VH-VL binders against Uncharacterized protein 5. Designs and how they scored, part 12

Target 1, 153 residues: Uncharacterized protein 5, of Haliotis asinina (Donkey's ear abalone) (Ass's ear abalone) (p86728)
Amino acid sequence: SNLQCKIAGGGELIPIRTPEYRAWVPLGEVGLNVSDSKVLIFAARSCFGAHILLQNNAEDFKNAVYEIVIGGMKNTRSGIRQCVGCKFDEWVKDKALNCRFFNYFWISWCGDEVWVGHGYRPPHNRILRYKYENQPVINAASVRSESDTYWAL
Short names: E, the ipSAE of ESMFold2; O, the ipSAE of OpenDDE; V2, 0.75 times the mean of E and O plus 0.25 times the DockQ between their complexes.

## First folded at step 23 (VH-VL; framework fv_ebrasodebart)

Design cc1 (from aa5 with heavy chain T105I; at its last read DockQ between E and O 0.73; V2 from the best seeds 0.63)
Fold by OpenDDE, fold request of step 24:
Structure cc1 (fold): chain C 153 residues (1-153), chain A 122 residues (1-122), chain B 108 residues (1-108)
Amino acid sequence: as target 1 above (153 residues)
Amino acid sequence: QIQLVQSGAEVKKPGASVKVSCKASGYTFTSYGISWVRQAPGQGLEWMGWISAYNGNTNYAQKLQGRVTMTTDTSTSTAYMELRSLRSDDTAVYYCARDLFDFWIGYHFDYWGQGTLVTVSS
Amino acid sequence: QAVLTQPPSVSVSPGQTASITCSGDALPKQYAYWYQQKPGQSPVLVMYEDSERPSGIPERFSASNSGNTATLTISGTQAMDEADYYCQVWDTDSDHVVFGGGTKLTVL
């Protein structure tokens, strides 16, 4: 159960700002370690294109385990893909982001599935699921955005 | 309607430089990029590089590194491509194209200029 | 960088279905785009994101991706469909745009 997995984020409210179309910000550099967790909870204030990278190698920003895009395509889609810039394996129509207010999200990678949901309470409000046949270990996470985005981890 | 209008044909000597212009209209110029693609006579399409009209960032094909410079003038919604040290094998029709950059779908080209023939001959 | 391989030519009779393939190791991971170029004209985007049609493109045009092969399919091929067709990807490894070699479609 996703509720039984250890949770990273959602407590300390670590502020992060990602300027539009800029480099990845590793969460580890701001004191958030996901290596022993299976759930990430975060808030984002963004107009469009909030990207979360789940990594096996903290230095690999191309062939990551998962990239979750929330509010892509000008805040009309959200999806999961297996590498940065690759085609999406799963996506939905979604207007999840807000330019003015923080919205909460969660990502879980418990077991052999990755889940994404709205809100701060997994497993509720699930919007995406992707089954990984042979899920690699996730040791790090990073964020970036297409628009100026403020994060709270 | 969206249009990309390129400058006229050019004839150059080997070693010279050519600068092709591409004037965009019908859309917000700074919201997109411009890619340049060339096509030698009877050959296929070859990507040369792109420039973001938003932030000015460029990405050139490795083959053309050092010889090509792409620029934009936002005040006139015009993109420029300069190719230096011209050789005979640079003879081609050069196209500008509106570059849709989105982290979701990547780069592709939905509108193209009419093309500019550049002939390099001694 | 990535390489996309297309057959040099494909021939069909009017009304038949034409299939143009594009093969490459990048295709399982990257969206394929297709362009049509008629003689003396600029390329025209006819398919995007593997299988989506831009507005104005006839429904007889379709595309799919299976494994490392993208396929452009033209059902009920017409004389006006005679053109060169190019596949294209964005190779995230090299950060380059890559075109296939092009396929000349002849309508007999």
Scores: ipSAE 0.623, ipTM 0.886, lowest interface PAE 0.9, mean pLDDT 93
Fold by ESMFold2, look of step 23:
Parts: structure tokens; sequence; C-alpha cells
Structure cc1 (fold): chain C 153 residues (1-153), chain A 122 residues (1-122), chain B 108 residues (1-108)
């Protein structure tokens, strides 16, 4: 990649499992710190509905957040919204997830936009972008899912 | 033809429990949820809670937490709602409804049962 | 928990346009849904996702959701449209379904 923004993580992959319709799993509590990073690259094996929350504060699940949904609406859409559960600000048709295999994804908040893409080489294969006028500083991230999901972060 | 058929009317005393059944037909029961909604005489609709027929996950209205239990029997395509410690102000028509819940668009109800009148009187 | 406020009643003459409002702070963030309930009957979904109409609902029904207000509009109102109408949202802060208090539409 030719991006100058730091990618979160390093060292051993962090395996996480999120069962169906569970509470958020804060990534900081499992050892992944995003506070000095602008890009998150990860893999997920899931039938549908992988959710990633970017947060100003690890304890805030309502304000100063972006929710990225990959494979929502039963693996037919992916989107970006600026609060948990609200209407999407940007979305595309996307059959992104696979029940049997891990697929890679990336999220960037480098600069003044939020981008989402497939694969592990941002900015390649970008599927979503949205510019928010008052983008919060992102210090934390959390995950959850609508179906049984295995993550590698 | 999608149909939700509920059990018959019940009369109960305060302190008793009631269990209402809702038998679904005409669709894949385990692909959807069931919400329960009640309506006191002359009043509006009040959501009681939701259950996923896929995995049994529930979400109960906070007002009823601790008094309500929702279950499903996937072998008979039937949902159940039990309300305990009944009071006179629990007198209402109780509806089951097929819930099209998705995290993308939220809860909403496209097919409703015929309703079950539960009367609580001394 | 969020609150959805509806006028208790609306009266119109046959053939006129009825407008039923639903106000609440959740509406800018959430899809609104509308249900019709005739006396002694179960509710029927008449509008979904703010402005979409289910198959089988007459085209005289329309809806919008803008700002803090969702509006159900019935053009060319007929006697058969006399019913109670409820708006509904998912309040994601409480993770609850919220209904408005209902509006009785009278066609005279």
Amino acid sequence: as target 1 above (153 residues)
Amino acid sequence: QIQLVQSGAEVKKPGASVKVSCKASGYTFTSYGISWVRQAPGQGLEWMGWISAYNGNTNYAQKLQGRVTMTTDTSTSTAYMELRSLRSDDTAVYYCARDLFDFWIGYHFDYWGQGTLVTVSS
Amino acid sequence: QAVLTQPPSVSVSPGQTASITCSGDALPKQYAYWYQQKPGQSPVLVMYEDSERPSGIPERFSASNSGNTATLTISGTQAMDEADYYCQVWDTDSDHVVFGGGTKLTVL
C-alpha cells in the first residue's frame, strides 16, 4: 500500500467469535488498540451481518461513532452509518461474506472520510466512502454479528 | 397463505398466569421472529417483546421484564407468550405478529394473529 | 424510551385528503411504519420504510418522514378508510418498538 496512515494491530492475530445477536465485543479488551491508527484490516468467516463500530470512546455505543455493516440484509448489502442502528448514510449491494471461508476487509478513517473495502490492501477494492463534516477522533473499535462469526484481527 | 392462529380467550384472577399460543403456517417459521403486542380496551398498541424462531433469542419490553416469557416450538411452528402475576390492568387483547426484524431496517410486522382476549378480574 | 405523538383524531369528508402526523425525536434516525386497525380487527401494515406501500394497499395511501415528523396521507378518502392509525419505529437507544398513541380517522 502507498498510504501513510498507520494500520492497527501487529503481532499475533487475535481470534474472536461473536455468536448470533450478541453484545458488542470491544477490541481493546481483547488486545487490539486502534487509538493511534487510521486503518483496520481484518478477516471474517460469517453467513451474514458482520458489524464493526468505530468509537471516540470505548464506552460510547451511542454517540461519536460510525457503524460499518458488512453483509447486512442477509448478506446482500454493506453500509456506513453514524449511529448504531440508524439509517445508513451510504450503502451498496454487496454479497461480501461466506459461511465457509474467511474473507478480508478493510476500513479507513485516514483523512476526512470513512472508506470501506474488500481485501487486505487499502485503498484497493473500495466499495464505500463517505465524508462527514465533523468526523470524530477514533480511539476504539468493537464488533458484533447477526450470525455466528469468526474474526481474525 | 401466511396465517397466525392464536389460542382462545381466557379469564383469569389477579396473581395468576396466562400462556397464549400462536400457530404459524404458510411460511418458513424459523426464518422470522414473532413479536407480541397488546391492546387494553379503548387504548393503543403496546409492544411486549420479540423472539427469534431461528435461535430463541428474546427482547422484552422493560416494563414487563421479569413477568413475561416468550418461547417457540419449531416442531409445531408455534410461539408462546406467558405473562405472570396478572393484574387487572393486564386486561387486553394480545396479538402475535410476524416480525421482519433486521438490524438494517428495524422491527416491523406484516402479518398479525386474530388476537386473544385476556380478562383479569377479581 | 422514545415517544411518538399523534393527534387523537382527524376528520375528513369523503373524497378529501386526510393527513395524520406522527412526531418524535427518533424519526430523523429511523424508518417509520404505519398500521391501520378497524374496530374489532387486527392491525394491518399500510406503509413501510417511511414511504413504501405494501402490495394490496391502495395507491391513495402515501407517507413521508422528514425531520421529526412522519406523515400518513390518504387522498380521495373513502368510508372504508375509517379506522385507527398507528405509527411505529425501532427506538435503538432502548432497543424497543415504540408505537404512537393512535389517530382515529373519521370519514363524514
Scores: ipSAE 0.704, ipTM 0.873, lowest interface PAE 1.1, mean pLDDT 91
ESMFold2 (binder alone), look of step 23: mean pLDDT 94; pTM 0.960
OpenDDE, look of step 23: ipSAE 0.450; ipTM 0.825
ESMFold2, fold request of step 24: ipSAE 0.678, 0.697, 0.684; ipTM 0.860, 0.871, 0.865
ESMFold2 (binder alone), fold request of step 24: mean pLDDT 94, 94, 94; pTM 0.958, 0.957, 0.958
OpenDDE, fold request of step 24: ipSAE 0.464, 0.609; ipTM 0.841, 0.888
ESMFold2, last read: ipSAE 0.627, 0.654, 0.682; ipTM 0.864, 0.854, 0.861
ESMFold2 (binder alone), last read: mean pLDDT 94, 94, 94; pTM 0.958, 0.958, 0.958
OpenDDE, last read: ipSAE 0.499, 0.427, 0.521; ipTM 0.845, 0.830, 0.871

Design cc2 (from aa5 with heavy chain H108E; at its last fold request DockQ between E and O 0.63; V2 from the best seeds 0.54)
Fold by OpenDDE, fold request of step 24:
Structure cc2 (fold): chain C 153 residues (1-153), chain A 122 residues (1-122), chain B 108 residues (1-108)
Amino acid sequence: as target 1 above (153 residues)
Amino acid sequence: QIQLVQSGAEVKKPGASVKVSCKASGYTFTSYGISWVRQAPGQGLEWMGWISAYNGNTNYAQKLQGRVTMTTDTSTSTAYMELRSLRSDDTAVYYCARDLFDFWTGYEFDYWGQGTLVTVSS
Amino acid sequence: QAVLTQPPSVSVSPGQTASITCSGDALPKQYAYWYQQKPGQSPVLVMYEDSERPSGIPERFSASNSGNTATLTISGTQAMDEADYYCQVWDTDSDHVVFGGGTKLTVL
């Protein structure tokens, strides 16, 4: 199960802030390496539009493997897509984010599927899943947001 | 009611600059962006660029790079678009629009100004 | 650089269904917005695919996408619907907005 996969991070939460701009913040630059992991657990305080990018190459934002959007469309949907800015492959109605409080989320890419869930206990409360045909190698991750967002990863 | 009110018509000589204003009301100005779109006489719509009223970040159309500057004044809820080195083919109605950019759907222009005619002629 | 192609004109009789198409390689993956512009007026957002219509937009307007073609459909077309219609997408490669060439809808 996804619970058996290694969780990214060294045990301490790394604070990240993404202001309301479109630039990606590579997690590697803030000391979080995901290359040896298959699960990312994080908290976010945000009004809308928290994005996580799973990458093969840390320098490649165009050909990313997956983009996960939490609280998109004004915090009404969450989804997974394989190309930045394109239509989502999977999405659900989801009021996932909170402007005032940190909510927890998890992303896993164990096996041949990407899973997304609420909370800090994968694989519980899964809200999204997407199966890919060719198993990608994920070596990096980045975050951005549509609103001023505080992260804890 | 949400409104975008633009400055009046302009007549300019080639090589001159023009600065069009767009005053926003009826919503929180800093919570949205402003896009500028122009339309030459009898032609279609052409996107010029975008500015965030929150942080001032901009994205200009490649065609206009180096000639256009977009700014905002949050104290007056006003956006400005300056176009330099004007030429005859810059003659157009220039529109400002509230930009609801969303990474999910892209650029959305839900409210538009009334337009500003800029005529460039010798 | 994404390109959106629209027919220059479409004509319908009152009460008929009008279909305005917008074709482009970006459309299979990107959402298309539609705008209505009447003579001497500013463009007005009509809708985008699978969205709720903005306030003031009649229910007879709908938008869909199939393959590389987005379609704005107006059922029971009325004289007041006569206008230019523009499709618009976000080109993620260039991070630019691209408009179609526009379609003049004439209600006969």
Scores: ipSAE 0.317, ipTM 0.810, lowest interface PAE 1.9, mean pLDDT 91
Fold by ESMFold2, fold request of step 24:
Structure cc2 (fold): chain C 153 residues (1-153), chain A 122 residues (1-122), chain B 108 residues (1-108)
Amino acid sequence: as target 1 above (153 residues)
Amino acid sequence: QIQLVQSGAEVKKPGASVKVSCKASGYTFTSYGISWVRQAPGQGLEWMGWISAYNGNTNYAQKLQGRVTMTTDTSTSTAYMELRSLRSDDTAVYYCARDLFDFWTGYEFDYWGQGTLVTVSS
Amino acid sequence: QAVLTQPPSVSVSPGQTASITCSGDALPKQYAYWYQQKPGQSPVLVMYEDSERPSGIPERFSASNSGNTATLTISGTQAMDEADYYCQVWDTDSDHVVFGGGTKLTVL
């Protein structure tokens, strides 16, 4: 039941490039609105360190956020944390990213849990699941990367 | 063996600048960062900033923003820290350290240079 | 910016266990790192990622990070352990590295 929620976008994929920088790219500014959605499906081509931030407010990077890191620690781990840069609440070994090819991923905040998986058919290939006791309403998302990354969102 | 060898001690007047070098050897210089940390006489450690030898990205301590510049020369495996508009409270030992920064774990300084004393006096 | 508070000194007899604390609001959310600095020398990393020990650091060194306090523990303390010890975190709110004020360990 958790994945019978609305998927963001649903139309043509939005191409984005994030160079190796600390700055976030707000997805709303490039035309992807997640405020009425509970699932994000996307692809990334990257050597390592694809970061997705789920936010209550597009301008809030400190409070009421969840950060998902795919292919962190040089493409050896993926995880979920409840603030930018803090310790991970849940993580797994995961060599998820490829420098030469796009791989698909999905994130769900449907219900009271955050799920992360590989591929484009949630809930298949789920790798992470975490329940946050006081999950905020998610109205925005942003991306950044540790290496030069191409996204299709 | 991993080593960071810094330039020699400097004596400067207020208002001058200083540029300290840090020559790295024994590892792939472009795969790591360099942090600069200073220590005033009898005081603790103070982080000044970080530079990636991979891409030149920097992160400076806000206290020093506008006065500090960090650079690398990958052909000589050397990092540089320049501090401008010196004042007497900039008197300190300046260390470079190899920095294993990762967005997962944060900053980690696993090898340190020998330190460079910079004295600022009239 | 976050603050890390350490006691200015800790004294221990040889063979006893030394405990050096580091307190701060960043510690529940961040990995703690520990450095040893002997007089006239550069710092040396002695513990990383809360509780991990670098190769070459004696097993008598251990560390933990719980709540608002990180603790460096040296069991069987030896005269060569006499040094200043600094804790360190990444304050992600300000995106700064923060060191504690340092603790002088005296072995007597």
Scores: ipSAE 0.691, ipTM 0.881, lowest interface PAE 1.2, mean pLDDT 92
ESMFold2, look of step 23: ipSAE 0.646; ipTM 0.866
ESMFold2 (binder alone), look of step 23: mean pLDDT 94; pTM 0.961
OpenDDE, look of step 23: ipSAE 0.310; ipTM 0.809
ESMFold2, fold request of step 24: ipSAE 0.682, 0.636; ipTM 0.883, 0.866
ESMFold2 (binder alone), fold request of step 24: mean pLDDT 94, 94, 94; pTM 0.957, 0.957, 0.958
OpenDDE, fold request of step 24: ipSAE 0.295, 0.273; ipTM 0.805, 0.800

Design cc3 (from aa5 with heavy chain H108N; at its last look DockQ between E and O 0.35; V2 from the best seeds 0.48)
Fold by OpenDDE, look of step 23:
Structure cc3 (fold): chain C 153 residues (1-153), chain A 122 residues (1-122), chain B 108 residues (1-108)
Amino acid sequence: as target 1 above (153 residues)
Amino acid sequence: QIQLVQSGAEVKKPGASVKVSCKASGYTFTSYGISWVRQAPGQGLEWMGWISAYNGNTNYAQKLQGRVTMTTDTSTSTAYMELRSLRSDDTAVYYCARDLFDFWTGYNFDYWGQGTLVTVSS
Amino acid sequence: QAVLTQPPSVSVSPGQTASITCSGDALPKQYAYWYQQKPGQSPVLVMYEDSERPSGIPERFSASNSGNTATLTISGTQAMDEADYYCQVWDTDSDHVVFGGGTKLTVL
């Protein structure tokens, strides 16, 4: 169960802003370490394109374990893929983001499955799942956005 | 509305250099990259590399590494491609294209210049 | 580096469906883009997988992918569709853009 895994975020709010640029903001730089966690809970206020990168190596942005895209394609799709720019392994039609208000999301990578859901409470409101062959090792996470986005973690 | 206008045809000798310009208009230049693609007579498209108009980062095709230099002038919204040590097999139409990184699907070229013929002959 | 293989030519009669294939090991992993180039003109982006058609591209153009093969399909092919067609991917391994060899579509 996702609830049995350690959660990063959801406690003290760490504000992050990603303007309309392609640069990744490592969560570690803002004091959020995900290396000992299996669940990430966060909020985002964004018009479209909130990206979360799950990394084995904090300095490797090309060979990510997973990239989660919430509200991609102008806030019409959300998806999971194994590397930046690669074909999505799973995606759904999803209007997940709001320009005016923070929406909450969770990502879990407990076991050999990655789950993505809406809201603050895993495992409820699951929207995406990807089963990996082996349990991935995730040591870092980063965020970026296609639009001016405010994050709360 | 969006246009890429390239410089005129060039005729060069082997060993010489050529610098082709590509003036962009109709969009925010620094929000996109520019890719260069060439096409030898009767042949297919060959990607040469790209440059970010935002930060100046470049990525060149391996076969052209060391011979090609891509630059941008943000004040004039112009991209430049210099190819050195020209050979006869460099004879081609050279295209600039707006390099769009689609966050969902990757790199594509949605707008192209009219092309610049570069002829290398002794 | 990734390699994309296209048939050198495809011929169809007006009104028939044209299928242009692009094969490569990168295609299960990467989206393929398609470009149309008419004689003496610059290439034009016409399609890419799992996306809407660019402005001005007729609905008779569609793109799909199965395994190692991407396919550009032109239904109800018209004379004006006669052109060279190129597939293209971004190879994430090499971080290079790769074009197929191109396919000449002839409308008989």
Scores: ipSAE 0.394, ipTM 0.815, lowest interface PAE 1.4, mean pLDDT 91
Fold by ESMFold2, look of step 23:
Structure cc3 (fold): chain C 153 residues (1-153), chain A 122 residues (1-122), chain B 108 residues (1-108)
Amino acid sequence: as target 1 above (153 residues)
Amino acid sequence: QIQLVQSGAEVKKPGASVKVSCKASGYTFTSYGISWVRQAPGQGLEWMGWISAYNGNTNYAQKLQGRVTMTTDTSTSTAYMELRSLRSDDTAVYYCARDLFDFWTGYNFDYWGQGTLVTVSS
Amino acid sequence: QAVLTQPPSVSVSPGQTASITCSGDALPKQYAYWYQQKPGQSPVLVMYEDSERPSGIPERFSASNSGNTATLTISGTQAMDEADYYCQVWDTDSDHVVFGGGTKLTVL
């Protein structure tokens, strides 16, 4: 058996800007395909409120989704929730973002849990974990932000 | 002390506009939002919309799209709500409220202005 | 769009416990908020984030949110508690604030 957790992308980092309170930007539309992957490593330069949605497909905002919020509550908390805007299933105090500099993050949906961490070397610096009730099929991801945000994915 | 003080009562004819002011004091105005909520005589509360004093972003109730404009003036710590093309069923008390909106917790209103009665009659 | 349903009125004797319900499909996944409005006055936040009590609100006020129902409970009800009470949520599907229709609490 040669199964392993594949990191999305694997090529040049894709620059994206999300102005504050913008609609979701599907990563597939900017050339990042996550359908065969289990890990996303990225950087963000942002004052607060970087949102990543893991989806069954790019049109699904209700079913089989996980929303990860990095630096929510004005850059004081990060969390995982199972629907857009609902109560968080897991969260921690976290001053994750910086207005002036890129910080790195990773998200893993490998195995039976969603993990979130700082840096670019999963599983190091994991800050969150959430065990699935039912194993999801994740084929798409989207991003948006509460403040003007530059992403490198 | 946190306080929201609104402009005085107004009487308008159908088709006119009204602009209600809400002056905030006792807190950092740019750290919070302002929601506007109205209440027709003998009726319940109806949310009209929200504005962030941080960046000026707005979210308007769909029923009022195209008729409402919300603004802030950070130099005077004042929020404004303008409702255009007034109808008789716009007769209500109009409240401003400090809004603790966050994508984490949602909308909620911890301090309210005294209300402004707007009467629309032909 | 989401609807929050409250009974139009509740009557209670002084010193007894009042319960005001708020029902809706949004409540299992959303924080509920409660406001008190006395006659001729502005609303006042009395409970937030389902069950939290703001500073200055008496301990006889409590709240819960379970299933499709949020409940505001006032123990040892006093004449000064006579007011209209509104529940409220954020409906993320429409991105709107939704209030319940209000409940008039009468203390007889």
Scores: ipSAE 0.641, ipTM 0.862, lowest interface PAE 1.5, mean pLDDT 91
ESMFold2 (binder alone), look of step 23: mean pLDDT 94; pTM 0.956

Design cc4 (from bb1 with light chain S33F; at its last fold request DockQ between E and O 0.54; V2 from the best seeds 0.58)
Fold by OpenDDE, fold request of step 24:
Structure cc4 (fold): chain C 153 residues (1-153), chain A 122 residues (1-122), chain B 108 residues (1-108)
Amino acid sequence: as target 1 above (153 residues)
Amino acid sequence: QIQLVQSGAEVKKPGASVKVSCKASGYTFTSYGISWVRQAPGQGLEWMGWISAYNGNTNYAQKLQGRVTMTTDTSTSTAYMELRSLRSDDTAVYYCARDLFDFWTGYHFDYWGQGTLVTVSS
Amino acid sequence: QAVLTQPPSVSVSPGQTASITCSGDALPKQYAFWYQQKPGQSPVLVMYEDSERPSGIPERFSASNSGNTATLTISGTQAMDEADYYCQVWDTDSDHVVFGGGTKLTVL
C-alpha cells in the first residue's frame, strides 16, 4: 500500500519560490532528496498551475516519468501525464489552489501506481490515480509553476 | 486590441537577403514569443521558428537552420525575421504570430500579422 | 519530426455536417490545434484543447481525437465556413511546430 511508503524529507519544511513560467527547480538542489522515498507531501500557495516533475534522471526534464499538474487551466483541472507538453493520462476538474493561503497536497508512487491527493495524509482525499505501464525508478523531483508560487516541502 | 503589423511586400533576387518586421501592440511584448510561418502560393502553412521576446532565445525549423535569423527590439515592440541566400522556392507570404504557450496543451498561435509577400525572381 | 496528414478537400451542402481529419503518429501524445484561413486572409485559431473554442468562434465548431486522428467537425455548415483548415501540433520531442497540409472546405 502507498500508505506504507517512506515520506521524503527530514520533517522540516523547505521553502521554495517559483516565479511564473520560469525554469524547473530541482528539489535536490534545495536539500530535498526523493531518491529513497515514494511519497511527497507539500504545501503550495498559488493562483494556478503548480507542477511537480518526477524524474528518473535529475538532468532530464524532457523524458520525465510523470508530471503532476495541480490547479492547471486557471485552477480548474489537475492531472497526471508522462511528459511535459503531452496529453494527460488522467485529469479531473479541480479547484485545488489558493492565491492567498497554503493548501496541502501529496503525491505517492508506491508500487505500480502514482497517486495524487489533497491534504497532508495519504491516501486520503485522493483525486488522481494512474497505473504504470512499466515500473519506473524515480530518483529526482522538480517543481515549476504557471503563476508565482510559494512552496513548502 | 492586440495587433501585429508587418512590413510591406519585398522583391528580391536569388542569393539576396530579406528582413521582415512585425510590430506588436495591445499587449506586453516581452511576455510572449513571436513565431514566423510562411505560405508559398497555393501551398500550406510552414513553421519557420520562434523567438522569445523575454530572453531572446530562438528555435528555428531544421530546414532553415543557418539561413534564418530572428530578433526582437523591445524598445519598439518589434520582431524581425531575416532570411538569407534566397531562392525561388522562398517566394511566399510570411506571417508573424504571437506565441501562446499553455502548460496543459502546448504552443499555438492566437494572433497573426497580415502577412508579407516576398517574391524571389531573377 | 511529426507529420500530419489532411485530406486535400472536403465538400458539404449547406446545413450538413463537415468533418475534417488530421492523422499522425504524434496525435495520441500531442494536442492538436485548428486554424481557419479564408482566401486572402491570415489564419485564425478556431479550436484548441480538443474542445475549447476561442472567443468569437461559433458553437457549431468542435474538435475531437481518436487514436492517431484528430477531427474538426462543423455542424450546420454555412457558406461563410468555406475556407482552408489546418491542424497543428507542438512536437515535444523536437520542440518544433508542425502543420498539416491543409484541407479546402467547399460549401456547395
Scores: ipSAE 0.518, ipTM 0.856, lowest interface PAE 1.1, mean pLDDT 93
Fold by ESMFold2, look of step 23:
Structure cc4 (fold): chain C 153 residues (1-153), chain A 122 residues (1-122), chain B 108 residues (1-108)
Amino acid sequence: as target 1 above (153 residues)
Amino acid sequence: QIQLVQSGAEVKKPGASVKVSCKASGYTFTSYGISWVRQAPGQGLEWMGWISAYNGNTNYAQKLQGRVTMTTDTSTSTAYMELRSLRSDDTAVYYCARDLFDFWTGYHFDYWGQGTLVTVSS
Amino acid sequence: QAVLTQPPSVSVSPGQTASITCSGDALPKQYAFWYQQKPGQSPVLVMYEDSERPSGIPERFSASNSGNTATLTISGTQAMDEADYYCQVWDTDSDHVVFGGGTKLTVL
């Protein structure tokens, strides 16, 4: 809310389940359009490994993407990287997820940086920030997970 | 005390199959994966594939796709690798290794079995 | 699929520093791992995550990964270090594990 950038959604939260290590679920296919937005706020209930991909094109999983991993390394690290599966550009120790309860997170690609935080009030509780050279326009997002995960977007 | 103990050497004819076992001890088997790596005589290491003991997911080297099957038995903490339609160039030492695969770091192998020699000859 | 290139051999005198290189296009984007294999033995992990050393590996082992080249460095090289050394990455484009061809370290 304190950013000069639009928050995705604005209607009722969209429930999504990603079973353990399944293909990416494009958020556009479940009715969440991020193409005119710069901030995503969501909740997840998961043991570990919640992955969010920000994409220039909904069908591109290799180029012009940012991958955010929340609770990676068995719920001990969170990070930002410029491609699926590559080395992280920025990461922190973070026990972000809970198997039994939903926790809130936010991601911002407003301005020239990508930020990640806990809670539902960006920019509060930011845990990660990274500035990318030649930041692409983000028109789509997708999710998947390493463990059975319930999302509210 | 982590240990991977493999089944004994095998001599096979071309066209046969071989199934190598790898019994794990000293750790929680279902928390890790197993990779299989082979080494032909005088040659380097060649990755064959991986299986997660956590959920049974597999990833096979493209060269071996269709000829290899990897399984686990969690009740005995044992991994298996079956290679079918054997050729003479499948002669190698076959290793199992505990795989610390994570989507963060990728594949890597901290403990290895003693190796199983498979000889394929006419 | 990515290729990792290592020199076939490196020779060093006892007490000197050995340097084993591993070159490939995957290295800027991926963690490098290193394995030691002595004759008739199974490989042993000696470096992980580019530069981290497993417990039980002597402090004289170190590694780096910069640009297209990963380097394993052994300072104060000893006769027991004579072995084959392999670098390894996860090639995420092919989703394959790739090993280098191996380097035989000879301690004269």
Scores: ipSAE 0.693, ipTM 0.868, lowest interface PAE 1.1, mean pLDDT 91
ESMFold2 (binder alone), look of step 23: mean pLDDT 94; pTM 0.955
OpenDDE, look of step 23: ipSAE 0.442; ipTM 0.827
ESMFold2, fold request of step 24: ipSAE 0.611, 0.659, 0.651; ipTM 0.858, 0.864, 0.855
ESMFold2 (binder alone), fold request of step 24: mean pLDDT 94, 94, 94; pTM 0.955, 0.955, 0.955
OpenDDE, fold request of step 24: ipSAE 0.485, 0.489; ipTM 0.846, 0.847

